# Ledger of designs, part 189: VHH binders against o75319

Target 1, 181 residues: o75319
Amino acid sequence: GNHIPERWKDYLPVGQRMPGTRFIAFKVPLQKSFEKKLAPEECFSPLDLFNKIREQNEELGLIIDLTYTQRYYKPEDLPETVPYLKIFTVGHQVPDDETIFKFKHAVNGFLKENKDNDKLIGVHCTHGLNRTGYLICRYLIDVEGVRPDDAIELFNRCRGHCLERQNYIEDLQNGPIRKNW
Short names: E, the ipSAE of ESMFold2; O, the ipSAE of OpenDDE; V2, 0.75 times the mean of E and O plus 0.25 times the DockQ between their complexes.

## First folded at step 15 (VHH)

Design S20 (framework vhh_4orz_3; at its last look DockQ between E and O 0.86; V2 from the best seeds 0.00; counts 0 for: pae E 2.6 > 2)
Fold by OpenDDE, look of step 15:
Structure S20 (fold): chain B 181 residues (1-181), chain A 120 residues (1-120)
Amino acid sequence: as target 1 above (181 residues)
Amino acid sequence: EVQLVESGGGLVQAGGSLRLFCAASGFTFSSYDMAWLRQAPGKRREWVALITSGGETDYADSVQDRFTISRDNAKNTVSLQMNSLKPEDTAIYFCARESWDYGEYYFDYWGQGTQVTVSS
């Protein structure tokens, strides 16, 4: 059967909107087949995601899924009105330039198409922390010109958890700017 | 060395059928979940089907009831029977091994892929 990702229960299911941005990070929602291994209060389904977003008086306009599997939930579990984008992103290592570019391109495309609304870009990996945080911060640094420490602090504060991977942090703080095209 | 080699792709008319094969080597095949992924022109790679080591199957909704994933542990092969093919099924199809590591699922190996083209 399907295993619950390790430490998945330890993370807040949904963060807060990052002020000044349209990003919100969350941990991976799990489809119904995982619920038998969870206490009711531990469950976090795609439906629960949208309910929590609504409780924040926000609306998702795009979901970017960075997990390297499709086991956790199906895009069809999401409302049809919210586009789903998969960017297979390997864990524990700094995303390659191609992955970074794909993420930036997706975000920029969304922003161009959604200038008339305030819908959020929901980003998640397994825990919605390391891969998610890196790519969001990488975008803020490379595209928006935000200072690395400011980007990291903002993400950590809004996610409710701090980036854990030193290689990610080091790359954000001291690594080169990645091309935006 | 882990190897996955896809075959069976080709050109087919809409409504037609193809059967893809994946030959696996270099690991204990029967112990791993296997999947098929695909990447259409100009689109990102997407998940198509999964078969667990126990034989349980799952499918993307877009291919549900049209595609069937199966495996032969004696031959170290995983197959994808594709029926009622549509032009939107046109893609390079990849055989992938799914693993559990670092506390999460991930595809750790896939082949070079096999081209499937469905004409209207």
Scores: ipSAE 0.659, ipTM 0.845, lowest interface PAE 0.7, mean pLDDT 95
Fold by ESMFold2, look of step 15:
Structure S20 (fold): chain B 181 residues (1-181), chain A 120 residues (1-120)
Amino acid sequence: as target 1 above (181 residues)
Amino acid sequence: EVQLVESGGGLVQAGGSLRLFCAASGFTFSSYDMAWLRQAPGKRREWVALITSGGETDYADSVQDRFTISRDNAKNTVSLQMNSLKPEDTAIYFCARESWDYGEYYFDYWGQGTQVTVSS
């Protein structure tokens, strides 16, 4: 059967809105079929995600799913009024330029279409940390001109967990600016 | 080495049917979950269907009741029967293997793809 992703239980389900941005990060929600392997307090379903966002007085306008699978939940488990975008992102290497471009393009498109509201872009990978933090920070650095250390600090604080993969951190701090948007 | 080779694509008129095949080699096929994905012109690759090693299936809403995924563990083959085809089904169709070796689910191998074109 369905396996719970390793260490998934160790991460806060949903972070806080990142001030000055339209981003909020979270770990992957798990559909009902995974709940047989979870204690009630460990559950974090697609419905739980939306309830937690509303609890923060926020509203999702786009979900960007960075997982390299479709096993955890289906787009059909989400409200039909919330756009969903899958960007298959391999997690053991710094995302390639094509993946970074797709992420930037999606964010910029969202900001244009949602200029008259305050809806958030929800971003997740499996744990809502390494791939998620990298791409959010890459956007802030390349597109908004945020200093790398400031982007990383903002993400870590609002996610409630620090970026862990050193190659991601090194690339954000010392790698090239990507002008692919 | 792991290889996945798709076949069976072609041109078909709307309302028609087509059956895709994926020949797998280089691994213990019966132990892995398998999927079909597709990429339409100018669009992002999307998931279509999954079949587990135990034979349980799941489908994207857009193809449910029209497509059927199946596997033959004796022949190391996964197939996709596509009925009631629509122009929107026009895409390159990819076979993929799904693994759990890294503490999470992920597609670790892909085929080269086979073109399906549905004319209006």
Scores: ipSAE 0.378, ipTM 0.692, lowest interface PAE 2.6, mean pLDDT 90
ESMFold2 (binder alone), look of step 15: mean pLDDT 86; pTM 0.852

Design S21 (framework vhh_4orz_3; at its last look DockQ between E and O 0.96; V2 from the best seeds 0.00; counts 0 for: grease 24.6 > 24.2)
Fold by ESMFold2, look of step 15:
Structure S21 (fold): chain B 181 residues (1-181), chain A 120 residues (1-120)
Amino acid sequence: as target 1 above (181 residues)
Amino acid sequence: EVQLVESGGGLVQAGGSLRLFCAASGFTFSSYDMAWLRQAPGKRREWVALITSGGETDYADSVKDRFTISRDNAKNTVSLQMNSLKPEDTAIYFCAREGWDYGEYYFDYWGQGTQVTVSS
């Protein structure tokens, strides 16, 4: 077995583009081998991801996968034209400075390479919520100077679900600004 | 204490073969999925191969048909047979255990790695 991640069905597959940013968050797409445990309307494959992004009149230019596994899908399941980046991110604890640095470096590299288009950075962990929300908000706070509560509110609204992990929320609100490079 | 210890790395010419081993201890080995990952200089770790507790295997496209993952539950080992090696296979290779932590798949333990260097 392929187990469906706990509570994965409870989350909207794809959020909305976060205004004023190049981010869009989503839950992990599941490859074909997971579909036997899903009703048709519950499926969310790599192909479904791209169809949903296109339905929003958007285009992905990078996918950052924060899961601590490769079980759910492989880069080969994505269009060859979309860069894929895996950042193994430990869950349930505030990401360490190395992980935050790797995320910031990836985002900044994308923004430089894509300054003349409107493509989005897709970010996901398993549920597209806690690790994803933390790292997006950490970027907005440390690099863009957004106030912590404004970053969190923007993420929650656009994802369609609120950040759940209190240690992440506390670190964003009260923790130190992290080094950017 | 969960321990994963890799061995079998070394210097090999392009087109050659190498077999890596991972000795596992401190847990019920037969109940866990096991994986090989690798990290080339200046790059992030990437997944190479997986073998489930039931013996099903999967591979990254870049190594498919050249590498074979296997396990020996009696000896608590997982192996990676690497054939037709290319310079791009140069990396530190890590053995990892995959668990079901907190309701999701998660590589929860890693070895220290073994160096594989492929030269022309």
Scores: ipSAE 0.659, ipTM 0.853, lowest interface PAE 1.4, mean pLDDT 92
Fold by OpenDDE, look of step 15:
Structure S21 (fold): chain B 181 residues (1-181), chain A 120 residues (1-120)
Amino acid sequence: as target 1 above (181 residues)
Amino acid sequence: EVQLVESGGGLVQAGGSLRLFCAASGFTFSSYDMAWLRQAPGKRREWVALITSGGETDYADSVKDRFTISRDNAKNTVSLQMNSLKPEDTAIYFCAREGWDYGEYYFDYWGQGTQVTVSS
């Protein structure tokens, strides 16, 4: 059977909207087949994701999935009204320029098409922390001109957990700006 | 060295069938989950089907009941039987090994892919 990702239970299911942005980060929701290995209070399904977002009086307009598998849930588990984007992103290493570009392009496209609403861009990897945090911060730094430490602090505060990977943090703080197009 | 080599792609008319093969080498094949993914022109790579080491299968909804993934551990092969093909199935199809590392699932090896073209 399917294994629960390590430390998955340790992270808050859903963060908060990042003020001044349309980003919200969350850990990967797990489809029903995983529930047999979870206590009821530990369960976090695609449905639970949307319920939690609603409880925050927000609405998802896009989901960007950075996991490198399709085992955790299916796009079909999501409402049809919310587009799903998969960006296969390798863990534990700084995303390559192509991955960064794909992410930026997706975000910019969404913002261009959604100027008339306030729907959120939901981003997740497995834990919704390191890969997720890096790419969100990378966007804020490269595209929005946010100071690296401010971006990191904002993400950490809103996610409820701090970025853990030093290579990610170092790259954000001291690494080069990546191309936006 | 881990190797995955796809074959069986080609041109087929809508409603037709193809069978793809993936030959695996360089690892204990029977111990790993295997998957098929595809990438259509101008689109991103998407998951198609998975078969576990135990023989359990899962499919994308878009191909469910039309495609069948299977494996032959004696031959170190994974296959994808594609029936009732549609033009939207046109893509490069990739064989992938799914591993478990750093406490999560991930596709750690890919083949070069095989082209499938479905004409209307």
Scores: ipSAE 0.717, ipTM 0.880, lowest interface PAE 0.6, mean pLDDT 95
ESMFold2 (binder alone), look of step 15: mean pLDDT 84; pTM 0.835

Design S22 (framework vhh_4orz_3; at its last look DockQ between E and O 0.89; V2 from the best seeds 0.00; counts 0 for: pae E 2.3 > 2)
Fold by OpenDDE, look of step 15:
Structure S22 (fold): chain B 181 residues (1-181), chain A 120 residues (1-120)
Amino acid sequence: as target 1 above (181 residues)
Amino acid sequence: EVQLVESGGGLVQAGGSLRLFCAASGFTFSSYDMAWLRQAPGKRREWVALITSGGETDYADSVKDRFTISRDNAKNTVSLQMNSLKPEDTAIYFCARETWDYGEYYFDYWGQGTQVTVSS
């Protein structure tokens, strides 16, 4: 059967909205087939995701999935009203310029189309931390002009966990700005 | 060296059928899960089907009941039988190997893809 991602249980299922942004990060929800390997309190399904978001008095307007598989859940497990975007993103390495651009483009597109609401952009990888944090911070730095340390601190605080990968942190702090178009 | 080579693509009319093949080499084929993905013009690559080393299968809802993924471990091949094809199935179809590494699943090798065009 399917394996639970390592350390997946160690991370908060859903972070908080990042103040001043439309971003919220979360770990990957797991479809029902994974539940047999989890205690009831450890389960985090697509349905649970939406329930937790509602508990925060928020609404998801877009989900960006950065995992490099489709094994964890299906887009069909999500409400039809929430668009799903897959950006295959390799783990443990700084995302390439193409991946960064795809992410920025998706975010900008969403913001242009959703000026009349306050719906959130939900972003996740496996743990909703490193890849997720990097791309969100990269956006804030490159597009919004936020200082790298401020972006990282904001993400860490809101996610409830700190970015762990030094290469990501180093690139955010000292790496070049990536093109936005 | 791991290699995945797709074949079987082509032009077909809506409602028609195609069978894609992926020839694998350079690894113990029977030990790995295999998948098909596709990328339509102007769209992002999307997952289509998966077959585990144990023979279990899974499909995207968009292709469920129309496509069938299978494997022949003796020949190191994975196949995708596509029936009742629709214009929206037009895409480059990629064969991929899925592995468990660094505590998560991911596709670590891809083929070059084979073009499938479904005309109205």
Scores: ipSAE 0.759, ipTM 0.889, lowest interface PAE 0.6, mean pLDDT 95
Fold by ESMFold2, look of step 15:
Structure S22 (fold): chain B 181 residues (1-181), chain A 120 residues (1-120)
Amino acid sequence: as target 1 above (181 residues)
Amino acid sequence: EVQLVESGGGLVQAGGSLRLFCAASGFTFSSYDMAWLRQAPGKRREWVALITSGGETDYADSVKDRFTISRDNAKNTVSLQMNSLKPEDTAIYFCARETWDYGEYYFDYWGQGTQVTVSS
């Protein structure tokens, strides 16, 4: 009895690489046990993710999973060569400072270890939109000095869907710069 | 008030067995999926096993065939039988309730955890 996440079918599976960054966003891939409720063209498995990234002539070097569950797929469903990182992120609320710190720390570590390649950080929550967009934009604003509206526009364009939650948007536009350890 | 209380942790030699218990209260236990997760020193919390309200089970590959999750709806308990324990199983083990509300799965309540230490 697995349920397909609400509105999951309405979102493009994988966005485009965000130019000038190492980020790509996607919705949560679903393991085979979910596919009974999906038409073949609706499926988006962990393997489908990697095929779609390859179709864009890109390569993942890290996957950051922001979902607050492990129901959707197992890390073992991913190629062993791609590191996987779970950051349990509460939905519907602006992520707390601890979550933001964990995300920034993971990104900074990746960039240090991957200076000599062009591999991407794949980030997803359930839909690859609100929590994902918030944390990517928060990184760009706080660490890279990108203006909030420019970060949001870049994410929306490359994801193919706009950030929806007003509290996230307001915090990005008007909230304080987050300094984290 | 929803409560999840783990017990049964302790020190055990490699190759040994241990059974963990999670006592649930404050909700209709039989209606919810339940999970065990663990957090080893210096690592992030990871999923170990799931049992649905209907009794279907799933396991992380690292524990498959060694661990068995089960539930007793009459006693409001979920348990984790751990056999053939290895030093890498050393962790704090957490019981969690998983819900499907508002269109997605999430762990909405957690226990405080019980320590399992596996010596060489």
Scores: ipSAE 0.489, ipTM 0.781, lowest interface PAE 2.3, mean pLDDT 91
ESMFold2 (binder alone), look of step 15: mean pLDDT 86; pTM 0.852

Design S23 (framework vhh_4orz_3; at its last look DockQ between E and O 0.32; V2 from the best seeds 0.00; counts 0 for: pae E 8.7 > 2)
Fold by OpenDDE, look of step 15:
Structure S23 (fold): chain B 181 residues (1-181), chain A 120 residues (1-120)
Amino acid sequence: as target 1 above (181 residues)
Amino acid sequence: EVQLVESGGGLVQAGGSLRLFCAASGFTFSSYDMAWLRQAPGKRREWVALITSGGETDYADSVKDRFTISRDNAKNTVSLQMNSLKPEDTAIYFCAREPWDYGEYYFDYWGQGTQVTVSS
């Protein structure tokens, strides 16, 4: 069935662009079938996502979906002009090296192909917080050389919610750098 | 602490029936999808039946129309009615929780299991 994710309503639908980066984080948009279970003001569809991004005077150039399911929305619900990438990422656990690499590779590929624009990389998991925050921060730390605390602070501030999971935070702060190739 | 305790297994003849029970504790039972898994000797663990928090059910093709999963949220229990049992159904059966954020048909907790043996 179409169950609203636990605590999904508790999180802001869309964060802000992370200054100095092309990243923006958001919670998972829900396809139309979920609307009957939501108040109108609680609804957040793929269409709503794009509207909110536009309201920020931004444009999405890529969506990276980190959820471990396909039940929330379909790629067909997105505009054809925005590529969609699925990286199945298990919740609660620190992403494995393969997942981290996939994410970094996707981001780097996007940046190489989009040097001539300022389109954003939209990243989401279920809540657009823990998995999303970890991978974005991991990228900033490993690839951009950002201090872990700075990366975390930047993400938290822009997302409007703080990373919640201690294992993610600990790994970002004290964990090893992961390979970039 | 999350706890799942299976019961109701046993020896039954082919064509017979068994009803398995699972008692859950340590979490908000009504908020989780629950499942039954099984593992036969020398085989991989496989998904058998799922019931959502809303009561929707799904079944593996191998047990469809023979098995029925149900739940009682007031008692924190999930059950598996197994009819028309076959020797191929012989396995240890596990009650499992499907965490919401891990994905479809992913299970993070299960009990010690209960042995089901179907004789020819």
Scores: ipSAE 0.015, ipTM 0.311, lowest interface PAE 6.8, mean pLDDT 92
Fold by ESMFold2, look of step 15:
Structure S23 (fold): chain B 181 residues (1-181), chain A 120 residues (1-120)
Amino acid sequence: as target 1 above (181 residues)
Amino acid sequence: EVQLVESGGGLVQAGGSLRLFCAASGFTFSSYDMAWLRQAPGKRREWVALITSGGETDYADSVKDRFTISRDNAKNTVSLQMNSLKPEDTAIYFCAREPWDYGEYYFDYWGQGTQVTVSS
């Protein structure tokens, strides 16, 4: 399928690098087959993603895809030099501990392998907001020791849209500390 | 509470046709994308067909041109017309709802399913 996700058009394609971190968030890029259903100004392809990152004077070193499907774009549509990782993330509730662990493990592995550069981890779900924001903030809180309110404010400002799901916000602010395996 | 109730399954010979129905309740049906999934014995659940709130449809390659998904927002129903059935279509078929926040093939509710058996 190539139907356009509901409200996808309403979100900024790419946020800004989150200062003091290696994260940048964006909505899911859509491969060429979706462009028949989009006005030219609405298009946001894998190529458009990389162009926008270059315009910010940044470089991606990893893309973490939190969506369920490969139908939005294929890893083959990405430059060979940028690793791609899919982490299936259920969004009807706060992500489970296994999902959080996989995300932390992926980020920690990237930081180790990329300690000698300043490349970014790009993270997206469908809209680049709720699942993406939750996992980035969870990492910053649990692994980097950032205060919950500071992590949330930083994400919201840099994404250009506020986290919307109240249960995610409440879990980040008041939920249990998660294991960092 | 969200409920999805499938019906219309049964035993049918290869080459035959069958129409599945799903009655939805407990949510604003017209605002959600709806889908059919299936699970064959010993296999993982896979999606089959999707219809958006706006009526746009999509199909798995294995059923394209044989199956037709449709919806009736006035009756809160989604249906799946299955033509030219093959033994490989044998599975439990589930009606499912896709939340607006997530991409294709993530479904937050589905029913108990209805059995479709296609004999060779």
Scores: ipSAE 0.012, ipTM 0.289, lowest interface PAE 8.7, mean pLDDT 87
ESMFold2 (binder alone), look of step 15: mean pLDDT 84; pTM 0.842

Design S24 (framework vhh_4orz_3; at its last look DockQ between E and O 0.88; V2 from the best seeds 0.71)
Fold by OpenDDE, look of step 15:
Structure S24 (fold): chain B 181 residues (1-181), chain A 120 residues (1-120)
Amino acid sequence: as target 1 above (181 residues)
Amino acid sequence: EVQLVESGGGLVQAGGSLRLFCAASGFTFSSYDMAWLRQAPGKRREWVALITSGGETDYADSVKDRFTISRDNAKNTVSLQMNSLKPEDTAIYFCARESYDYGEYYFDYWGQGTQVTVSS
């Protein structure tokens, strides 16, 4: 059977909207087949994701999935009204320029098309922390001109967990700006 | 060295069939889950089908009931039988090995892909 990702249970299912942005981070929702290995209170399905977002009086306009598998859930498990974007992102290493560009392009495209609403960009990897946090912060730094430490602090506070990978943090703080186009 | 080599791609008319093959080498094939993915022109790579080491299968909804993934552990091959093909199935099809490591699932090896073109 399918393995529950390591430490997955340790992370808050859904963070908070990042003030001044349209980003919200969450851990990967798991499809029904995983529930047999979880206590009821540990379950976090695609449906649960949307319920939690609703409880925050928010609405998802886009989901960006950074996991490097398709095992956790299917796009079809999501409402048809919410676009799903897969960006295969390798874990534990700083995303390459292509991945960064893909993410930025997706975000910019969404913002351009959604100027008339306040729908959120939901971003997740496995834990919704390291890969997710890096790419969100990278966007804020490179595109929005946010100071690296401010971006990191904002993400950590809103996610409810801090970025853990030093290579990610170091790259955000001291690494070069990546191209936006 | 891990190697995955796809074959069987080609041009086919809508409603037709193709069978793709992936020859694996350099690892204990029977111990790994295998998958097919595809990338259409101008689109991002998407998951198509998965077969576990135990023989369990899963499919994207877009190909369910039309495609069948299978494996032959004696030959170290994974296959994708594609029936009732549609123009939207046009893509480069990739064979991939899926692993569970570092606390998560991920595709750790890919083939070079094989072109599938479905004409209307």
Scores: ipSAE 0.767, ipTM 0.900, lowest interface PAE 0.6, mean pLDDT 95
Fold by ESMFold2, look of step 15:
Structure S24 (fold): chain B 181 residues (1-181), chain A 120 residues (1-120)
Amino acid sequence: as target 1 above (181 residues)
Amino acid sequence: EVQLVESGGGLVQAGGSLRLFCAASGFTFSSYDMAWLRQAPGKRREWVALITSGGETDYADSVKDRFTISRDNAKNTVSLQMNSLKPEDTAIYFCARESYDYGEYYFDYWGQGTQVTVSS
């Protein structure tokens, strides 16, 4: 059977919109087949994601899935009106320049096509923390010119959990500005 | 060392069929879930099909009812039967092993891929 990701239950399902940005972060939603190992209050399905976004008076216009699998849910589990983009992102190491470029390209494309609305880019990995926080912060630093510590603080506050991987934090704080647009 | 070697790719006319094979070695094959993914030129790699160690299967909607994944634990192979091929199926097809050993699902080993080209 299906395994619940380690520590997944310990994380808030969905964060808050990051002010001044179009980003919102969340942990991976789990399709129905995973619910056998979850109490009802622990469930966080693709439908639950959209209900929680609606409760915040927000609307998703794109979901970027950074997990290195398709096991957790399929795009067909999402409303047909919301574009879905998979960027296979290796965990436990700083994403490479190609992955960073793909993320930036997707965000820039979304902002161009959605300049006349206020829809959000939803970003998740497995827990919605390290890979998600790194790529969001990398975008804010490299493209928007945000100071590393300000980007990290904003992400942590809005996600409701802190970035944990030291190598990601060090790369954001002390690493080079990436010109991979 | 874990190795995955794809074969069976080639050029085929639209509407035709191909069967891909993935030869696995260096691990207890019957204990792992296996997948096929593909990457068209200039496109992101996408998941195509999964077969669990227990033989349960799942497919991307774009290939459902046309493709069939199967495994032979005695020969350590995963196969992908591709029928009713379309030009949009043109891609490099990769075999991958899926693990849960680090507390989440992820593809931990990949083959080098085999080219499938579907002409109109």
Scores: ipSAE 0.531, ipTM 0.785, lowest interface PAE 2.0, mean pLDDT 92
ESMFold2 (binder alone), look of step 15: mean pLDDT 86; pTM 0.861

